# Ledger of designs, part 16: VHH binders against Leucine-rich colipase-like protein 1 (LRCOL1)

Target 1, 137 residues: Leucine-rich colipase-like protein 1 (LRCOL1), of Homo sapiens (Human) (a6ncl2)
Amino acid sequence: GYGPQKKLNLSHKGIGEPCRRHEECQSNCCTINSLAPHTLCTPKTIFLQCLPWRKPNGYRCSHDSECQSSCCVRNNSPQELCTPQSVFLQCVPWRKPNGDFCSSHQECHSQCCIQLREYSPFRCIPRTGILAQCLPL
Short names: E, the ipSAE of ESMFold2; O, the ipSAE of OpenDDE; V2, 0.75 times the mean of E and O plus 0.25 times the DockQ between their complexes.

## First folded at step 15 (VHH; framework vhh_7nfr_2)

Design r03 (from q04 with Y101G P102S E103Y; at its last look DockQ between E and O 0.43; V2 from the best seeds 0.00; counts 0 for: pae E 2.3 > 2, framework grips)
Fold by ESMFold2, look of step 15:
Structure r03 (fold): chain B 137 residues (1-137), chain A 121 residues (1-121)
Amino acid sequence: as target 1 above (137 residues)
Amino acid sequence: QVQLQESGGGLVQPGGSLRLSCAASGFTFRSYHMSWVRQAPGEGREWVSSISWSGDDTYYADSVKGRFTIARDNVKNTLYLLMDSLKSDDTAVYYCAKDSGSYGSWDYDYWGQGTQVTVSS
């Protein structure tokens, strides 16, 4: 073509397109929309809020704010996971159930991590009068 | 039926390395924790290392920590043990063991045939 054409400054990006600023998006909402750190044009809520995606329960996390539950604690793992709040609406660490592999007593709900047999790994074991070697810490 | 087949053993010098493999079949490999257990001549069986069903968590006996690495490939249904900085007291038959997953017993329900590792000067 003859000469440069004037470029219109429009909000043209649709849902799912990469962005850096809200104004690039038809939704006027550029935020994190998945596990990836990339910001994408995202729908606003029914209250017209531009909210970042948060991790569902079971996802690895480092901070409470990463989770939909607002609760990032150790639950059935040595790693922190997004976890539902307790029945008392508290964000408390869940502990591994009996039978799970462990490295320390405090990982276990029972507070008892022992090696039952020389050929077995360490496991969370029920804390009863039968078990002689459990130290809660 | 469940089958576990170890391979990769052999004769190595102290300080050497070996990579053991365990091919698994006859069960849903990704659903079970797996372990390596060894037995030196004239001794009982000794736990070496364990890995969670997903591969996310690994555990090691103090005697091998920092020298051995356990891994699994849930696509190929294979368990691995990478053994570095081998010592003469690592000489043993190495077994692949399937965790039963049963609450209360917490035992292995299936074992491989074993692969011999010999570390000698």
Scores: ipSAE 0.349, ipTM 0.788, lowest interface PAE 2.3, mean pLDDT 80
Fold by OpenDDE, look of step 15:
Structure r03 (fold): chain B 137 residues (1-137), chain A 121 residues (1-121)
Amino acid sequence: as target 1 above (137 residues)
Amino acid sequence: QVQLQESGGGLVQPGGSLRLSCAASGFTFRSYHMSWVRQAPGEGREWVSSISWSGDDTYYADSVKGRFTIARDNVKNTLYLLMDSLKSDDTAVYYCAKDSGSYGSWDYDYWGQGTQVTVSS
């Protein structure tokens, strides 16, 4: 059985050529190249799925999915940046320090958002320990 | 001397709206978080809302969430509380409170004299 001859459509763009759609590329893969904010025809290999370009570390991001590291967080910066994930640095969102206003435990570095008094706002409160309940110290 | 002066209180029918103002002086207003606290007759003081120094972050008690809006004008040194859909339970003296800004001081260092809000048919 003659396998369907992949008609090399001579109209397809080669690897490295600018593209707008996957179908424009001979590889059927048009992605943003890590080297340039341009979409280029990228080789489709068994190992390289036509994955959308993800931003490298240090680039501004809005979602984890935008980052090559799969981690978009504010790390002592006013802006969310793609941040490397390390064994020591889990992609944890920046959390508020003790004393800051909060609306949920997850907002706090201490993971403890408590209203100390009925007339006081909720604030991030330090915990006595990692296993300690969210109790005011 | 730090001064906080509330205004805009009054009598309003249920479902009505009021806008409270707090004029601040004697400190760098833009550098401090501000809050509204209320006290109903025979009850303790209750936190109503807080706003960050920049105005970027706002927080509300569950009892007022969706009805009240806290705002500030750092040029005018004024704190606001927009109160919509007022209920009888909102009847209280409303106080403007300055955040202490000090670590470990989870409370307010200065209060206004308060303004009376009465919601009644």
Scores: ipSAE 0.629, ipTM 0.898, lowest interface PAE 0.6, mean pLDDT 85
ESMFold2 (binder alone), look of step 15: mean pLDDT 83; pTM 0.842

Design r04 (from q04 with P102T E103S S105T; at its last look DockQ between E and O 0.43; V2 from the best seeds 0.00; counts 0 for: pae E 2.1 > 2, framework grips)
Fold by ESMFold2, look of step 15:
Structure r04 (fold): chain B 137 residues (1-137), chain A 121 residues (1-121)
Amino acid sequence: as target 1 above (137 residues)
Amino acid sequence: QVQLQESGGGLVQPGGSLRLSCAASGFTFRSYHMSWVRQAPGEGREWVSSISWSGDDTYYADSVKGRFTIARDNVKNTLYLLMDSLKSDDTAVYYCAKDSYTSGTWDYDYWGQGTQVTVSS
């Protein structure tokens, strides 16, 4: 027989070690807890639940299940992104916040994508005044 | 201490190609948007290209679209600019610039020393 090797407990991995199965981890919780496509030994919640990490809004996705919002949609961007969900459980278009890089007005929550300085990239900028015009500054 | 070090510049003929590199240290490179900016002699600095922190989104000035490609390697903490079909108008010092982390700022907080690109017959 294989006496000494049969006594090895595979649940020896600590928090942050790569895993494939819950049983490999001392926490008995093997899930995604980073932005990488691999699972790591992870602490359970205060209610002893082993919950998978999900992407916040604005992150690239391929499936609704990747997103905290359960919404993976193609807004005006070239790629699908995690977007907010309304109180009626409808996926809402995600728009970039002020300061973020953009290519068109429609990408921005402010609807305003301009270049503030010759050395600056185009950014989503707050609209000013009651006339709601893009500020050249 | 944030440091940005450009390299790969040089003298090239019109229609030629160059690959610029920017080695980054002293900050969490993968967390910040990065840009290339250039400055011709006697002129102000001009935006060339930007790339998101993840590398998934790229942006180009109209003057370089279709000729330049920005890329990053978040493992090696290096920003790249691949320049093809170079013209005399591309002659400039090329700077690597780190986007600001501070909430509400819309500028760069650190610049490299620059690398000279000269396109001449």
Scores: ipSAE 0.402, ipTM 0.811, lowest interface PAE 2.1, mean pLDDT 78
Fold by OpenDDE, look of step 15:
Structure r04 (fold): chain B 137 residues (1-137), chain A 121 residues (1-121)
Amino acid sequence: as target 1 above (137 residues)
Amino acid sequence: QVQLQESGGGLVQPGGSLRLSCAASGFTFRSYHMSWVRQAPGEGREWVSSISWSGDDTYYADSVKGRFTIARDNVKNTLYLLMDSLKSDDTAVYYCAKDSYTSGTWDYDYWGQGTQVTVSS
């Protein structure tokens, strides 16, 4: 059985044309182009799924999902930026240095947030070793 | 000379509110983290809240979380503690404390004289 020939609706927008919906495009893919904050008809290839545009490295982000790298972190900057993931750079959120106030272990670079004294705030405390438990000193 | 002077304490009924102030002088107030610490009768000192030098970060003990708000005015050199929904267990002397790093550890180098907060029906 000859599958229904998808009528090339001549009204479909070509590649690179501005679009609002996937159905407007001949490619059936309307996504934000990496070069422009506009949604454009994008080619749908075996390799290029009609994925929502993700921000390249160095762009401001709020969530990992916004980034091409799938990594949105503060890296010694006041702003979260899309950051490349490497074998050496896991998408680890910026963590507070030793001495900073904290509310959880995960906030600290040391992964250790403890209250040194009952009258003191919780602070990021260095670990003496990788295997060292985050115990109150 | 560094001085910290607390005010705003008093007698209040359960469920009431108070606003504590700590007037700071003799040091660059905006450069230091500040804390509130309380001491109930017959008990040790208990951490209540801390605020970063900029005021951007605030931290609370679990016992006061959601009820107390720490704030600061770096222009007025004043630390504040807004206390809402006060409980009898909040009865204590409340101290303002200046953050310090000395001798390889974090502590307080200066304390106020304290202000009495009494929560009673």
Scores: ipSAE 0.669, ipTM 0.920, lowest interface PAE 0.6, mean pLDDT 86
ESMFold2 (binder alone), look of step 15: mean pLDDT 81; pTM 0.811

Design r05 (from q04 with W53G S105W W106Y; at its last look DockQ between E and O 0.01; V2 from the best seeds 0.00; counts 0 for: pae E 14.4 > 2, placed apart)
Fold by ESMFold2, look of step 15:
Structure r05 (fold): chain B 137 residues (1-137), chain A 121 residues (1-121)
Amino acid sequence: as target 1 above (137 residues)
Amino acid sequence: QVQLQESGGGLVQPGGSLRLSCAASGFTFRSYHMSWVRQAPGEGREWVSSISGSGDDTYYADSVKGRFTIARDNVKNTLYLLMDSLKSDDTAVYYCAKDSYPEGWYDYDYWGQGTQVTVSS
């Protein structure tokens, strides 16, 4: 907490030295700099930002912010991976093709998960009809 | 030219032990931090363990703590991973990776070709 004008005991640590606070580093940047969960004095970006290390493409992830690409999606695999964004900087989540089993509309590329008959499995189907509704074929 | 060559992989039973080696050349080995990273079939890369250039500091993923031991020999320029109490979940290709910055933790700039570890009965 804030105390009566206490002066911080700062170390002017160089790049690669262990740290807990930005102020310990000459770079004023103490962040994760590898896949390992430890913080080190790190150079700021060319935009003078102190950003944590992010996973390269192909690494397991659970959130977009973990990835250098800012894109954590399934790339036709059983798990989410850091993946390059599209040419328009879009991070498009993988979705199931038509015919696959599903439990919600969001799982499907078509955005359409329907049970065609009572007691049948739900499947991704194409969107059809004049109003582009999620209708059975 | 930087060269990293893993060896020591193979087939082992659950509960068994294995020692991986990574022969390093083409750089001042003792000046760089080294890591083991693994990749199971169809999965992303998973960090396993890291060791400082001097060997004084070691780090482990939670999934391997107490079972794996990272070590290095700065005379022979060799990185080791001693693996005990192996489980089927440990099945993967294991890579050694060189940190890009001397005496620092930065980014991996060189990787070995990998060695396969398979844990099954």
Scores: ipSAE 0.000, ipTM 0.272, lowest interface PAE 14.4, mean pLDDT 77
Fold by OpenDDE, look of step 15:
Structure r05 (fold): chain B 137 residues (1-137), chain A 121 residues (1-121)
Amino acid sequence: as target 1 above (137 residues)
Amino acid sequence: QVQLQESGGGLVQPGGSLRLSCAASGFTFRSYHMSWVRQAPGEGREWVSSISGSGDDTYYADSVKGRFTIARDNVKNTLYLLMDSLKSDDTAVYYCAKDSYPEGWYDYDYWGQGTQVTVSS
C-alpha cells in the first residue's frame, strides 16, 4: 500500500524565510525569531516545538507567558521585565510593600491587605501580633 | 503650613453629577497619596476613594465604585472627585485627606474643612 505521499507543496517557504502563517512554511512553523521581531519559518524539531516567540530577559512584559523564562516580574524597576529564573530567584510576582494601597492580600508582600479604619483605604499591613491573621483591627 | 481646601459641593438631584476639588498647599503634593472621606449625618467617617501620588493607582469603596472617579493634577496641586449617578445615600460632608505615607500609612495627617454634598429630590 502506497503510503500517502506527502505532497511537498513546492510553494512552502523554507527555514528562515519571512512568514505570516504556519501553513506558509515547509516546517509548518512560523514563529518570531528571538533575534528579530519578525516571524520566520522555523524548523520543527522533536525538541523545538513551534512555540510562539517569547521575549528574552530584560524585555518588557505583562505576563509570564510572554517571557522565555516564563517569568515576568517587577524588580526594583517600575516596569515588569522578563527575568531569569534561578534556583534562588523564584518567579514571584512583585508584591507591594507595607503601606501601599491594595485590593487583595496577594498584592502585598505581607499577604495582608486590610482596612484598619472605616475612613482609611485598604493597605498592605505587616503581619505582626494580632495582625498575623490579617484581620481588621 | 499644609492646607487643604475642598470645593464643588452643593445640592443635586438623584442621578445628577458633581465635581469636587481639593486645593492643596504647603507640601510636595505629588509625593503623597490623597483620599476622599465622607461623613453622613449621624454616621461615622467613611472612606470613599484614594489615589497614589503619581495618580497611576486609584481605589474606591464598593459603595461608589463605577460612579465616582478620583483624579489629581500634580501641576495644579489639586485633587478631584467626579461623582456621577449620585444617590441620596451619597449625602455627606466630603473631606480631602493627606496621607501620612510612609509613616503612619494607615492614617491621615491633614484634613480639609469639607464640602457639603446633598442629594435630594
Scores: ipSAE 0.170, ipTM 0.618, lowest interface PAE 1.8, mean pLDDT 83
ESMFold2 (binder alone), look of step 15: mean pLDDT 84; pTM 0.845

Design r06 (from q04 with S50A A61V; at its last look DockQ between E and O 0.57; V2 from the best seeds 0.00; counts 0 for: pae E 10.8 > 2)
Fold by ESMFold2, look of step 15:
Structure r06 (fold): chain B 137 residues (1-137), chain A 121 residues (1-121)
Amino acid sequence: as target 1 above (137 residues)
Amino acid sequence: QVQLQESGGGLVQPGGSLRLSCAASGFTFRSYHMSWVRQAPGEGREWVSAISWSGDDTYYVDSVKGRFTIARDNVKNTLYLLMDSLKSDDTAVYYCAKDSYPEGSWDYDYWGQGTQVTVSS
């Protein structure tokens, strides 16, 4: 005799359901799992760790912690990208090849970003000593 | 023959907006970096903005950052410049410029006749 009663279940939510606590999830993992700021029931890693989603390589970022690689490299451009660390575990900035548009020397592999004419954009060029700013040392 | 035809200029009040278009023909548009260049009365030309051949990188002179947006449509072979928050200093003839070499170069080799933008109260 009584009306329907919601059965209380611990660890009842599946992957992708909204949550506030780990215990709400079958995975026992309630964390950020996408670009959205909301916490969702999420699979643990292969090492059974409940880690927040981080951006893969190539995604725009503002600081290292956003990236799976823990490496968000900046140059003098708003275009910062999540980047793999080197084999020596260094977080080195990605640099543009010669010919690409740039706004500062540091964006370029050559470390030389110049404007050849007043009405031309800045470009990465080989470091040849064409201008005093980019003379070889 | 390479052809670049700018349009969309006009008279606008300070704080207003305009969208410039540049129709391109006579070359493989999607293979070239493109730029907007402007020339105020009695002055030399000034580079304003550039966009990579793929459209994935955009660049702006400091005086227009946050106000102007460059874009391209590689299907329609059209370059755009969206100009917001226009100031009197933006008064100029605006030219669409084609890069000299596919997928990167040092120089621009072609531009159109230009379109006049006048910002006046």
Scores: ipSAE 0.000, ipTM 0.294, lowest interface PAE 10.8, mean pLDDT 74
Fold by OpenDDE, look of step 15:
Structure r06 (fold): chain B 137 residues (1-137), chain A 121 residues (1-121)
Amino acid sequence: as target 1 above (137 residues)
Amino acid sequence: QVQLQESGGGLVQPGGSLRLSCAASGFTFRSYHMSWVRQAPGEGREWVSAISWSGDDTYYVDSVKGRFTIARDNVKNTLYLLMDSLKSDDTAVYYCAKDSYPEGSWDYDYWGQGTQVTVSS
């Protein structure tokens, strides 16, 4: 019995053609070639998983998943950049300094985000003492 | 001299929308976080929303989340508050506030005169 021939959608792009989504490609793989800033239909091989292109080190990023290094952090730069992970450089997210606006304790370097006054947004505040719980004032 | 001037308030029906503006002058607007604060009749001041100096970070009080949008134009030195799906509980005088941070203070140093928002059927 002829199994339902998956209608090869004649609209699928061939290998090497520009693409935006995996579904556009006959290979069902649209990835950025490391050498080209463009996403192209790429063959799926046993060795080549259709992995989304990840940004190399030094590129602007918003999430760790965007980076080849799996590390998107703000170091000495005003922007989050893909950063290499090393034994000495753990991919720790940049945390906000004291005084900055926050929505969670985890956003703050102090691990303390509180609203000091009713008319003020939440801000990162310093912790005083090893046992100081971040309690709302 | 630092000046903040709110506008765009008015009377609106429940479910309606308003756009507040705050014209800022007398300071480097782009360098400061800005906030909207409101005061309902007989109540204290309540923080409503804040935006970072760059506009990259926005914050909202829970009661306005999904309905209000804070924005800024650093070229025009203007702060905005887009208010959608307005409720009676949103009735208040809305103030624009200049944050003292990054100067490191916890308080707002300047406020506008406020604009009245009234949500009533």
Scores: ipSAE 0.030, ipTM 0.373, lowest interface PAE 4.2, mean pLDDT 81
ESMFold2 (binder alone), look of step 15: mean pLDDT 83; pTM 0.826

## First folded at step 16 (VHH; framework vhh_7nfr_2)

Design s01 (from r02 with P102T E103S S105T; at its last look DockQ between E and O 0.01; V2 from the best seeds 0.00; counts 0 for: pae O 11.5 > 2, placed apart)
Fold by ESMFold2, look of step 16:
Structure s01 (fold): chain B 137 residues (1-137), chain A 121 residues (1-121)
Amino acid sequence: as target 1 above (137 residues)
Amino acid sequence: QVQLQESGGGLVQPGGSLRLSCAASGFTFRSYHMSWVRQAPGEGREWVSSIYSSGDDTYYADSVKGRFTIARDNVKNTLYLLMDSLKSDDTAVYYCAKDSYTSGTWDYDYWGQGTQVTVSS
């Protein structure tokens, strides 16, 4: 939000510079932009609104406010993740798409988390066969 | 063009610690997931750890879980591997690797030259 104090050299800082107040930035927008753990001068939207960057679906979160969806729930994951929100403001279950990193089968939409090669990370992989079994062999 | 250069390896005693670094250039580092991979003498390459482009989520092989920590600095374009409680089994050349997840190819498209880690009495 808007702070009560103005300084003579306001509106000098460019995108990516640290800030505490909107007025310090040339963009007049000082918010979290996800690149850093603190507020930075950030571009406004095409509607001239200064909105904080928030995490897309599938990212780890601790609070609903961190998520674009406003949904931070555990669903079928060992930790809370940003999940979709319905038009009625209800949080919808989310699972990771194929190719994404994973720790357990249940994190994946395919419900199949496999390490395809010894040097590869574990990834969500399409299931083999029509019986919805995870083991490809 | 794309360059990945590891550093920080060396000789340590069992139970010791090391911090590996990987300096990245020639691409938008903060947009890509990154991994550490190691190769022990006479063996194939083995996945060690991976981290999301944002730095928020990390993944570890069972053999290093609880002992190693992957981290990244998207301002300095540097990937790190903090290794604690090192064992003789950790002796290997350690590589950083650029993930190709965004392209729809589930593999690495670039590798560093590696840095040697040797754990011995």
Scores: ipSAE 0.486, ipTM 0.847, lowest interface PAE 1.5, mean pLDDT 80
Fold by OpenDDE, look of step 16:
Structure s01 (fold): chain B 137 residues (1-137), chain A 121 residues (1-121)
Amino acid sequence: as target 1 above (137 residues)
Amino acid sequence: QVQLQESGGGLVQPGGSLRLSCAASGFTFRSYHMSWVRQAPGEGREWVSSIYSSGDDTYYADSVKGRFTIARDNVKNTLYLLMDSLKSDDTAVYYCAKDSYTSGTWDYDYWGQGTQVTVSS
């Protein structure tokens, strides 16, 4: 995985606006879940199991900044070809229970965890997807 | 076939510097994010640093921030890790890894053989 996000000096965004990073939102950043498109805000435990980000023309995105209209995930709606991702893939990395970084799903299996809260223990949930926590609680 | 070949490792004293290189082939290097991962004796793999395909964004583990610099040359198909102010705790085999994100899965799909870095007085 990419590891933790770089701290950027970004202006705060309002609720509902796309967030590239947690720091740029005044409230909790929300990600549009392709599996549940009507759920705008998913709490801290984000396991991105969506389709890869795509450009409006259907090409794959490596970075959301590559897209003029933001990178999105394709959905099955004929009227709405894709749903934009509101949180970038670069998030807080998964960690082992002892706090060590997880480098890949292969090495940790069910031992890779995310911290739900700064003062809470890591939660170890075996998931596929990004090795990161993308949203605050 | 995908190939990643690390080089540049060696023995250095604390406070010393090394530059690791990873020669990539068998895939469109410029289209993929890349990472360095290390494994110390008796320990598991530890993420060190990652760089976007474009090279614009870089990320570091807290343990190496301010000391290590990841870079890439997409023309030469080469990934680099500049390591300054090396510490004994940096002793490990350093691996070049190709990042992979497919259908919500984020992981490494290819690894190099690794290069040994030993920091000792």
Scores: ipSAE 0.006, ipTM 0.250, lowest interface PAE 11.5, mean pLDDT 67
ESMFold2 (binder alone), look of step 16: mean pLDDT 82; pTM 0.829

Design s02 (from r02 with S105T; at its last look DockQ between E and O 0.17; V2 from the best seeds 0.00; counts 0 for: pae O 2.5 > 2, framework grips, placed apart)
Fold by ESMFold2, look of step 16:
Structure s02 (fold): chain B 137 residues (1-137), chain A 121 residues (1-121)
Amino acid sequence: as target 1 above (137 residues)
Amino acid sequence: QVQLQESGGGLVQPGGSLRLSCAASGFTFRSYHMSWVRQAPGEGREWVSSIYSSGDDTYYADSVKGRFTIARDNVKNTLYLLMDSLKSDDTAVYYCAKDSYPEGTWDYDYWGQGTQVTVSS
């Protein structure tokens, strides 16, 4: 048996690289990503805790535990999304910010989901000038 | 040194299937959304499909919905496009593209070199 091993600042793997042990990562944090069957190098919290990765706001979800916010709620739209928590630890309605992918106007905070170019996906876009495609149904 | 390398294209008969791959390197693959875009001969580039960095959410152009499946493997840093029920109209060069969201200007910041898919009778 070996004594304590110190590998501070010797690891080469960056955030998102596959790992098996914390020591392989610059962050010293090798945790389960809910979307990968393997652990990945992830950032530690400001309290130096190595926590499992969870979905940020705007990601599709089925259960509160999938979300960083612990909030998986249905907006006035057809799907459940990870949303922020209020000051009183209550889940609030939330819509996707500009630039995010979408399939309907209702998913977006701007209420505007359009394809600006033939090669681009549909995105939440700010309302500007005359955007007839974004008028209320 | 962002690099995107597509493969898996080829010649196939109508109704056939192909699986495209895009090997990604030089960036943290799992942190970015990814897309497939295609360009038919003499045409402009056309969006095909997109997938969230997480792999959970997928989006498809109407022309391919129900026939194509986008997927990713964040361990192997590889993006996939499974194409079924291929038609002659699917003949194109297929590119994988790295999205800049949530950082940047709501556009692609890197493209692959493309892989040719030809559907002919």
Scores: ipSAE 0.539, ipTM 0.860, lowest interface PAE 1.2, mean pLDDT 79
Fold by OpenDDE, look of step 16:
Order: sequence, then structure tokens, then C-alpha cells
Structure s02 (fold): chain B 137 residues (1-137), chain A 121 residues (1-121)
Amino acid sequence: as target 1 above (137 residues)
Amino acid sequence: QVQLQESGGGLVQPGGSLRLSCAASGFTFRSYHMSWVRQAPGEGREWVSSIYSSGDDTYYADSVKGRFTIARDNVKNTLYLLMDSLKSDDTAVYYCAKDSYPEGTWDYDYWGQGTQVTVSS
């Protein structure tokens, strides 16, 4: 996992503003819960606890492979955002190809990789949309 | 049919070396990424190393970096794992795994039967 990270005293991000650093998610860069968009929000980083992602029918997603069955989160525009195996990606450590830890979103999009499963290698996946944006609480 | 057959395992002392091989058949070997995964007694599967289809890119678990080397021969349809400076913690069954798709998803559709590696004094 990630080594110890320093907490930064950052201001709150506005709706739709980009989260450039993982630490910014401590300043309420979060993903809205698909079932309770007005009440529950969680940062999409390993630094803080992630809320469970859900299917459109309201059932919980429990495994990355379920993202193929439309495990999604909703943003401000009630748009469902789903990418295969993306549900848990924000709650796992990201690493560079050389094994170093990633610390900012700017390092992603090709530089940072995740381990999708315990028996799989790191895979670099571009970060897009909800992955790099702040949503309201 | 797809077949993966591991070989080269055995008993070695700490600090020793082994070379594992995985003979592949039944698919276009050069088109698929390949991995080594191990499982110790009482533990889950642990990723060890992966190599891209071209052989140019390799990845290693932190626990084996600097000690293990993954390689492939696309002409011989063979995957290799060179293991140096072996430790007791390296004791496990080592499996060869085929990526499900040529484009690489790091999901595995076929596994070998495994080869036992035992590191003990």
C-alpha cells in the first residue's frame, strides 16, 4: 500500500473542479453516492475510506469484475459514470511503472498504474471524469 | 486446446538459484502477455512477475525485484523465470498464467498445473 502521506490543509474544491493531488480529496473532493446523491459523498483516493459503489438497480458492487455489470457513481448531472474495473481503482494504491508511489493526478493518465487483483500486475489506466473531479458533499 | 506446462522447480538451499520454464501450446503465444503467480501453503495467490507479448516490458512484485528475471522466447513458445538469491519465503507452487486477451487485460483464462519450489536449509 501507500506509505504514510502528509495531510495538507487545503481549501474545499468547488463542483466540477479538478483534483490535482490525492491530498486534495481531504478537502471534500468526493464522489456522490449513486443511491443517496444528496447525503453521501466519499473521496476517491486511498487516503480516505471509500463508499461502496452500486449497480443501477441499487445493489452493492463487491468485486472489480462487477463493473462490467454497470457499477456506477452519479455526478452532479445525474449521469452514471462507469468504467470496467474502475469502481475500486480509486481505493487502491497507484504506482509508477518503476514501483514508486504516485502522489498526484498529474502523474496518472499513463504514468500511474494499479494492481487490479492480488495475482495481477500493475496496469496503467488513464484517469478521466469522476476520477479527477471534485463533487459536492 | 491451450496448454501450459511448468517445469524446473525443486528443492534448493537459501541463496540458491532455479530456472523455471513454461511450455505453451494451443494458442498464438507471441500475441499474449504472460505472468508467473505463486501460492504458498495456506496463503492466496500472489503475483510474481509479468511480461508483455513483445518481451520489452516486464513487471515484478516488490518481494522479488532484483532477484527474479522474467523472460520469454516467442520462437520456442516458452516463458521463463530466473530465480536468484532464493529465500525461504519464496517457497510456493509457481504457476504460469496466460492473459485472456491479446490486448492485455491482466485477467487470466488459462493456468498451468504448477511447479513446486522449496527453499530450505
Scores: ipSAE 0.040, ipTM 0.404, lowest interface PAE 2.5, mean pLDDT 69
ESMFold2 (binder alone), look of step 16: mean pLDDT 81; pTM 0.832

